VHH binders against Phenylalanine--tRNA ligase, chloroplastic/mitochondrial. Designs and how they scored, part 20

Target 1, 376 residues: Phenylalanine--tRNA ligase, chloroplastic/mitochondrial, of Arabidopsis thaliana (Mouse-ear cress) (q94k73)
Amino acid sequence: AVDIGGVAIARNDVVREDDPTNNVPDSIFSKLGMQLHRRDKHPIGILKNAIYDYFDSNYSNKFEKFEDLSPIVTTKQNFDDVLVPADHVSRSLNDTYYVDSQTVLRCHTSAHQAELLRKGHSRFLVTGDVYRRDSIDSTHYPVFHQMEGFCVFSPEDWNGSGKDSTLYAAEDLKKCLEGLARHLFGSVEMRWVDTYFPFTNPSFELEIYFKEDWLEVLGCGVTEQVILKQSGLENNVAWAFGLGLERLAMVLFDIPDIRFFWSSDERFTSQFGKGELGVKFKPYSKYPPCYKDISFWISDLFTENNFCEVVRGIAGDLVEEVKLIDQFTNKKKGLTSHCYRIVFRSMERSLTDEEVNDLQSKVRDEVQKKLNVELR

## First folded at step 4 (VHH)

Design g59 (framework vhh_7qbe_3)
Fold by ESMFold2-Fast, scan of step 4:
Structure g59 (fold): chain B 376 residues (1-376), chain A 119 residues (1-119)
Amino acid sequence: as target 1 above (376 residues)
Amino acid sequence: QLQLVESGGGLVQAGGSLRLSCTASGRTYAMGWFRQGPGKEREFVASISGSGGSTYYADSVKGRFTISRDNAKNTLYLQMNSLKSEDTAVYYCAAGYSEGWETYEYDYWGKGTRVTVSS
């Protein structure tokens, strides 16, 4: 059992072999309760603390912090309450980990937004682990961490400002987040990009010009009124923002691979012992990769995310990258072939040819069984 | 297509110093220096992150060589001090998306500049 928010969660509560909807493997269950964002000497925890320091210093400690809410949520919380369309790809078993047909591992921290508003909270930050079935490369991992912020305004806040409520909220939001970006990155060029998110209107992305590239820091906007109405706040307006902690930590600490965040190797962990921003990760010995190609005719069950789940289930963190290197369609037969390159590399040791050949053999067998593909 | 051009090689006496430069035709991220001595495999010398905030060195050059970059000029440098006869090699500039120790980590390569260290 793992302790999540004061509640003991057993394996069989999450890895439900008796439920046809369940797609949570033991490897994902092993990540529950690890609380990387609450570790003061871990890069994710260090970054979370730096952001909290910004809000405490610049907003008079007015933002409540929720960092221990359960990542096991209802589909209503994860999708319906944040206006995700019924046909959206994120609702698919190919993209989301389902405990059962009504319960998921949260895809985003926004899953708690409606609950906190109903409980009377009006200014808050939510931080925690989120789960998505995803591709395999240096920046994608099925478990990562998000922070969201939320701020509600009443008519007295914008009365006399000369602005309508939406403009008031949008300008307050932009000033707040420009300050946050300066706090984390220093004096940098910034730009606002108009965009679309289901639960905000207008919606914006903040980008900074940092180390010779435009970096998206966060997404944000003015909260859709229907969300506020559902919580009895029909006469109010609010803003919300969300950001991915791994993305920012990799840039701030110069960490080249997302797998490092899950490393217990002292050569990694010891570099962050002071619990401070400004540390630049120093790579230790780099071990050789082993490339293995696999070609097959795809089926209706095949998706790249499902293929990556098979690879990750077998190799764990020994797989560094899965990349589509060739695609061929035989139009006369109506069949499509994919060729993937799997890059095996450990961050901690050299892999033997025997180990890699064994892993590849298991991948070849399991892909045929689970995804009904035919090897070429 | 990205092009890398090395310069600054030449003949120098043991114990001397030499500075190599590498100019890129466009934007680069991680960059490194590799060298290949007569009859040897290409080996890692030093690497630098895109920001210049992280630098890494082969044990054989640590304390003697310094890698640096000027991103405004798209130029990479290698300051070589206390040169030894075993430092004799063709020095290659390399560019990739993440700094590393292995040649396969780098997608773009210069044609090299020759450094000869006389005893």
Scores: ipSAE 0.000, ipTM 0.103, lowest interface PAE 22.8, mean pLDDT 85

Design g60 (framework vhh_7qbe_3)
Fold by ESMFold2-Fast, scan of step 4:
Structure g60 (fold): chain B 376 residues (1-376), chain A 120 residues (1-120)
Amino acid sequence: as target 1 above (376 residues)
Amino acid sequence: QLQLVESGGGLVQAGGSLRLSCTASGFTYAMGWFRQGPGKEREFVASISSSGGSTYYADSVKGRFTISRDNAKNTLYLQMNSLKSEDTAVYYCAADRYSYGWETSEYDYWGKGTRVTVSS
């Protein structure tokens, strides 16, 4: 059994072959309870600790930390409470891991905002593993870690400021997060970009100029008033932010592939033994890639995310990238063909031709069976 | 799978106006217009948030082009005024269908393009 938030979760509670909605494979179940963000000598845990240090030092320990909340949440928590539209594609089985029709593996830490507000918390950080059915490349993995911050203000906070409540919250938010970015990256040029998130208005993205390019650090905004009203906070305003820890850790530590975060190889893990931000990952042996192409006529069941799920289910971390390299539509038959390149490469050893051919054969068989595609 | 269909392209005289539209087969978050001229790389033209409340423009089109959307019709528009010969390009509609939570807009879906030719 896996320990999640002090509760033992059995495999059969999450990998439900008896439930037609369930799409959680054993490979995803194996990631539950690993809690990389709570390991002081893992890059994700190191980064989380550095961010916590910022809030502890600059906000007098006023932010409560929640880092052990269950990633198994209701669809209400994951979608409805954060104003995701009813017809949004993220609600699809193609994009989200469903335990059952009302229960998912959380796609974001925002799934806990409404619960924490109802419990009377007004300043908090939530950190944890989040799950999405996703593409396969050096920066995308079906499990990653997110941190979210939330801060509620009362009329006494802004009534003396000469600003309306929304402007007060937005300016406080920007000042807080500019300080955080400076704490993590040093003296860098910053810019604010307007954007959209369903649970904030206005919504912003913080970008920094780092290594000759603009890097998105985090998303944030002033919380939608309807969320506050649902929690009995109709006379208040709040700000929220969220960030992906892997994205920032890859930049801060010079880690080239997201798969490294799940490596138990001592050549990787030993580099982070001091638990500090100043470490730059040093590459060890780079093994050769093996390229395999697959072409098929797509079906109504086909999505790239479902194809990547098949590939991940067979190859695990031995697949480095899946890329669409060609598409063709036969207009007379109304059929569309996709051609994907699968790049097999281990971070730990050379793969043999026999091993790669076996993996590719299994992918060819499984794609046809599960996605009802016709190989070309 | 989300489909985007552009329309409204054609031949127009320099200084003239043209309105492009793009109809999506379903709901989208952020949307944008990109263009590619002969022998050039694809470049950003304009983008709009899901509500229509925030818009961004490339410096070359700012003040001349206006992006807007009608969410009831799942349709994106680009009103192009004071057209110049350098605006000649195939214009592509792009949409982000997955932007939610704290993920920023990425343009995962693209139309096939509509051709705009500006003659002197």
Scores: ipSAE 0.228, ipTM 0.572, lowest interface PAE 2.7, mean pLDDT 88

Design g61 (framework vhh_3k1k_2)
Fold by ESMFold2-Fast, scan of step 4:
Structure g61 (fold): chain B 376 residues (1-376), chain A 120 residues (1-120)
Amino acid sequence: as target 1 above (376 residues)
Amino acid sequence: QVQLVESGGALVQPGGSLRLSCAASGFTFSSYAMRWYRQAPGKEREWVAGISSSGGSTSYEDSVKGRFTISRDDARNTVYLQMNSLKPEDTAVYYCAVRTGYDYGPFDYWGQGTQVTVSS
């Protein structure tokens, strides 16, 4: 059992082998309840605390913090309440972990907005683990952490400002988030990039010029009125923002691979013992990679995300990267072949040839069984 | 499955023009905003241009404003990047991307990219 927010969750509540929609493997269940964001001496927890310090100091402790909400949510919360279209790719079993047809592991912290608004909360930060079926490389992992902020305004807040409600909220949002970026990165050049999200209008991304490149820090916008109206707030306006904690932590702490966040190795964990933002990760011994190629004729069941699910289900954190290196179409057969390079490398030790060959053999076997591909 | 396939990358001389195309499948194309990014050797990916789902709004990185134009053809599920007055510093792999549209993070679905080289 796993305790989340004081509630015990058993394996069979999440890994539903009797449900045809369920696609949650034991490897993902093992990540539930780890709560890296709530560990004061872990990079994710350190970063979360630094952001909370900004809001506490600059907004008089007026933002409520929610960091133990269940990551098991309804499809209504995860999709419908945030205006995700019915045909959106994120609703696919290829992209999202389904417990059953009405229940998912949340793919974003926005899944809690409508619930918190209906409960009467008007200024809040939500932080937690989110889940997506995704590629395998140094910046992608199926479990990562997001923080979201939300702030509601009443007519009294903007009626004296000389601005309409949307402009008032947008300017307040930009000022708030520019201050946050300065708090985390110091005196850096910033720019606002227009973008589009179904649940905000207007929508923006904040970029900073850091170490000679533009870095996307966060997305944000003025909340769509439909969302506020559904929560009984039709006479209000609100802003919202969200950010990925791993992306920012990798830049702030110079961490080169997202897998490090899940390491229990003392050579990693001891570097963050003071719980402070000023730490730069110092690499220990780099172990050699082992490259294994796999080629197969693809099927209708094949997607790269489903292939990566097979690989990480077998190899866990021993796989560093999966990359498509060649694509070939045999016109006589009417079939397409993909060739992937799987890079096996541990962050903690050298892998043996025997161990890597065993992993590759299991990948070859399981990809045929689960994705109905023919090895070439 | 979301698939984005870029094409049109080539070697061109400074001052030349090039049109990139991105063919999209696996989602309702007309419902999503589309973006172009680029990555030069040894650098992180940089946002270049964006277009709204309706096509009514476009946005550009400052260094390409007035030179690049993003457009879309919803009947063909294709987004385009017209590049004029190309400079050596425009040399990069160009990527088509679609935002998931429901989060505030910098995450996108990416194509495989198409190489643009601006050199004499």
Scores: ipSAE 0.041, ipTM 0.489, lowest interface PAE 5.6, mean pLDDT 87

Design g62 (framework vhh_lunsekimig_d3)
Fold by ESMFold2-Fast, scan of step 4:
Structure g62 (fold): chain B 376 residues (1-376), chain A 119 residues (1-119)
Amino acid sequence: as target 1 above (376 residues)
Amino acid sequence: EVQLVESGGGVVQPGGSLRLSCAASGFTFSSYALYWYRQAAGIERELIASITSGGSTNYVDSVKGRFTISRDNSENTMYLQMNSLRAEDTGLYYCAARTGYEWGDFDYWGQGTLVTVSS
């Protein structure tokens, strides 16, 4: 059993082989309860603590912190309550880990927004692990960590400001998040980019000019009024923001691959013993990559995310990248062929030809069986 | 099936023009913010241009006045008109789309189309 949010969760509660909707593999189950964001000497925990320090210092400890909420949520929490359209692809089994037809591993920390508002919380930070069936490369992993902030205002907060409620909230939001970016990155040039999110209007992204490039730090906006109305807050206005902790930690600590966050190797873990933002990761791996190509005729059931699930299930963290390198369509037969390059590379040792050939053989076998494709 | 498919890349002389297209299928195109990224050899993927669902545009300074991003919601296609091309514009150009249920990451990426500016 794994302790998640104070509740013991058994494997059979999450990896439901008897449920046709269930698509949670043991490799994902093994990540539940790891609590990387709650480890003071782990890069994710260090970054979380630094953000919390900003809010504690600049907002007089007014923000409540929720970092131990269960990542097992209802589809209502994960999708409906945050206005994700009913036909949205993220609701697909190809993109989301389903425990059963009504229960998922959360894709985002926004899944707790309506619940916390209904319970009477008005200023909070939610931090935790989130799950997505995704590509394999240096910045994508099926489990990563997000932080979300939320702040509700009442008429008394903006009535004296000379501004309408939406403008008041948007300006407060931008000032707050510019301060956060300065706290984490120092004196940097910043810009706001307009965007669209179903649960905020207006919606923005904050970018900073860091190490000779523009880096997106976070997404944010003024909360859609319908969300507030559903929580009994129709006379209020609110702002929300969200950010991915791995994305920022990789930049702040110079970590080149997202797989390092899951490493137990002392050469990695020992570098963060002081629990401070000032640490820059020093590479120790000099191991060569091994490239293996696989070509097959795709089926109607094929998706790249499902292929990456097969590869990840077999190779674990020994796969560094999966990349589509060629696509060919035979119009007369109505068949499409995909060719993927799988890059095998360990962060800890050199891989032998025998090991890589064994992994590739298992991938070739499993992809035919699970995705109903014909090898080419 | 969800897809973003880039086209229009090729080899051009300095000062030439190209129009890139990103054809989208399998999702509600009109609801998404759309992005063009560029990946040059040895350089991190860089945001070149963006367009919101409402049509507001943003450009990196190096392409302002030379590149124009646009979208056609009826055809589920985004474009990047590239004029006055320079050697430094060489790279793989990726289109990307973001939903809004996920903060700070992109939902969909195309496979990229290669632009080479060379004599």
Scores: ipSAE 0.082, ipTM 0.454, lowest interface PAE 3.6, mean pLDDT 88

Design g63 (framework vhh_7n9e_1)
Fold by ESMFold2-Fast, scan of step 4:
Structure g63 (fold): chain B 376 residues (1-376), chain A 121 residues (1-121)
Amino acid sequence: as target 1 above (376 residues)
Amino acid sequence: DVQLVESGGGLVQAGGSLRLSCAASGFTFSSYAMYWGRQAPGKGREWVSGISTGGSTIAYASSVKGRFTISRDNAKNTLYLQMNNLKPEDTALYYCARGTLWGDYEYFDYWGQGTQVTVSS
């Protein structure tokens, strides 16, 4: 069992082999309740605290912090309440972990916006673990952390400003987030890029010029009125932003692989003992990789995300990368073959040939059984 | 009214090249990350490549890396995909899409109708 928000969640409540929609493996269940964002000496917790310090110092502690909300949410919260289109790929079992047909592991912290607004909260930050079936490489992991910010304004806030409510909210949002970027990255050139999100209008991305390249820091915008009206706030306007903590932490701390965030190795964890920004990760010995190739004829059940799920379920953090290295279609038979290279490498030790061969053997067996593919 | 119209598909022999175009209208093209996806017969949509608003950040699916080149011309509101060394496995309907990131979570709000690419052995 795991404790989430003071409630014990049993394995069988989340890993449901009796439910045809359930696609949550034990490897993902093991990540629930880890609360990396709430650890003051973990890079994710350090970054969260630095952002909280910005809002506390510049907004007089007016923002409520929600960092222990359950990542187990309804499909209504995760999709419908934030206006995700019915045909959006994120609703697919290939991309999202479903507990059952109406319950998911949240893909984003935006899943909590409508509920918090209905409960009367008007200025808040929501931070937590989010879940996505994804590729395997140095920047992708099926669990990562997001922070969502939300701020509601009343007519008294913009009346007399000479601006309509949308312009008022947009300008306030940009000033707030420019200050946050300066707080985290120092004096950097910034630019605003107009974009689109289904739950904001207008929508923006903040980019900074950092280490000789433009870095996307966050997405944000003025909240769609439909969302506010559904929460009884039809006479109000609001802004929202969302940022990914791992991406920013990897840049700020010079962490080269997302797997490090899940390391309990003292050579990693000891580097963050002061609990402050400004630490640059110092690499310790990099152990040799072991390359294993697997080729198979794909089936209707096959997707790269489903294949990566099999690999992660067996190897955990011992897999560094899964890469498609060859692809062939036999037109006459209507069959397509994929060849993947699986890179096994631990961050902590050298892997033995015996253990890698055992992992690869299990991958070969499970891919055939789970995805109905034929090995070549 | 947002429109994305793909063109440039066709029948080509293995080892050949095609250049796909996506003409965008009804929105400020330069303000959106753009993306190419494909769908082989009987399969779901597969991501192929993405390009940031200014073109500085580009990513490719491993299946096409080194063979395909994504680019954009913001003055012409056009997205391109240069496809070299085509393989029969590249046979698919190719779509362009308008995309964005919120907290590292990808959103796609508009997809084109697609242009068919058929690669003979």
Scores: ipSAE 0.273, ipTM 0.626, lowest interface PAE 2.7, mean pLDDT 87

Design g64 (framework vhh_7uia_1)
Fold by ESMFold2-Fast, scan of step 4:
Structure g64 (fold): chain B 376 residues (1-376), chain A 122 residues (1-122)
Amino acid sequence: as target 1 above (376 residues)
Amino acid sequence: QLQLVETGGGLVKPGGSLRLSCVVSGFTFSSYAMAWVRQAPGKELEWVSSISSSGGSTYYEDSVKGRFTISTDNAKNTLYLQMSSLKPEDTAVYYCAKDYGYEFGPDYFDYWGQGTQVTVSS
């Protein structure tokens, strides 16, 4: 059982083999309760602490911190309350881990906004593990960490400012987040990019010019009024921001592969023992990759995310990358063929040909059974 | 390093059809969900449609269901939006975007094209 927020969660509460909607494998269950963001000597925890330090120092402890909320949420919390359209791709079993038809592993920390507002919280940071069925490469992993900030204003805050409530909130947001970017990256050139998020209006991305390229740091905006109205805050305005901790940590610490965050290898973990920003990851022994190609006729059950789930379920962190290298459609038969290259490489040791061949054999067997594909 | 180029817009009469194309270079479709987003004159950005990274799942805003079809050609790194039964309300600049789901963070709509103008009027 894992303890999350004082609640014991057993395997059978999450890996529901008797529920037709359940798509949570044991490998994902094993990530629950790991709390990488709460470890002071882990790069994710170090980054989280640095961001918290910014808010504590510059906002006089006005922001409440929530970092132990359950990642098991309702579909209402994860989708409806943040205005995700009823038919959006993120609601699909191909993209989201479902415990049952009404319960998911959260895709984002915004899943907690409405609950916290209902409980009377108005200035908060939410940090935690989020879950997504995803591709396999150096920057994508099915578990990663997000931080969300939220700040509510009352008419007393903008009355007398000479500004519209939305403009007041937007300017406060930009000032706050420019300060955060300077805190993390130092004196850098910054720019604001207009964008779209369904739960904010206007919506922005903050980019910094870092190591000769524009880097997106975070997304943010002024919260949609319908969200505030549903929480009894119809006379208020609010801003929200969110950021992915792995993306920023990889840049800040020069970490080349997202799998390193889940490593218990002392060659990795010992480099972060001081618990400080400014450490640059130093590579250790590089092990050779092994390439295996698999070709098959796809079926109605096939998606790349479902294929990656099969590969990840068998190989775990021994798979470095899965990429589509060829595709063609036989129009006469109405069949489409995909060819994927699976790159096997451990961060800790050399893999044997026998080991890789065994993994590939299991992948070939399992994709036929689970995805009803026909190997070529 | 990456580029999104939208084409296919133009002036069309109500009831007409257009096909929008978005050619992507610098990243692989099989790694990302893709979306079409539009902005009508004097209005805010509106999500139109999304397609999963493999092309197996498609999603549409209610006002365009049954009229628009999103699709991909992974071999050409091209995203399409086939629009039929066009209405004056569909007049907007249409943008191609990389989609990671509707959430904050650097993986959410972080690459936008220049857009292509669709005008529905006589």
Scores: ipSAE 0.021, ipTM 0.491, lowest interface PAE 5.3, mean pLDDT 86

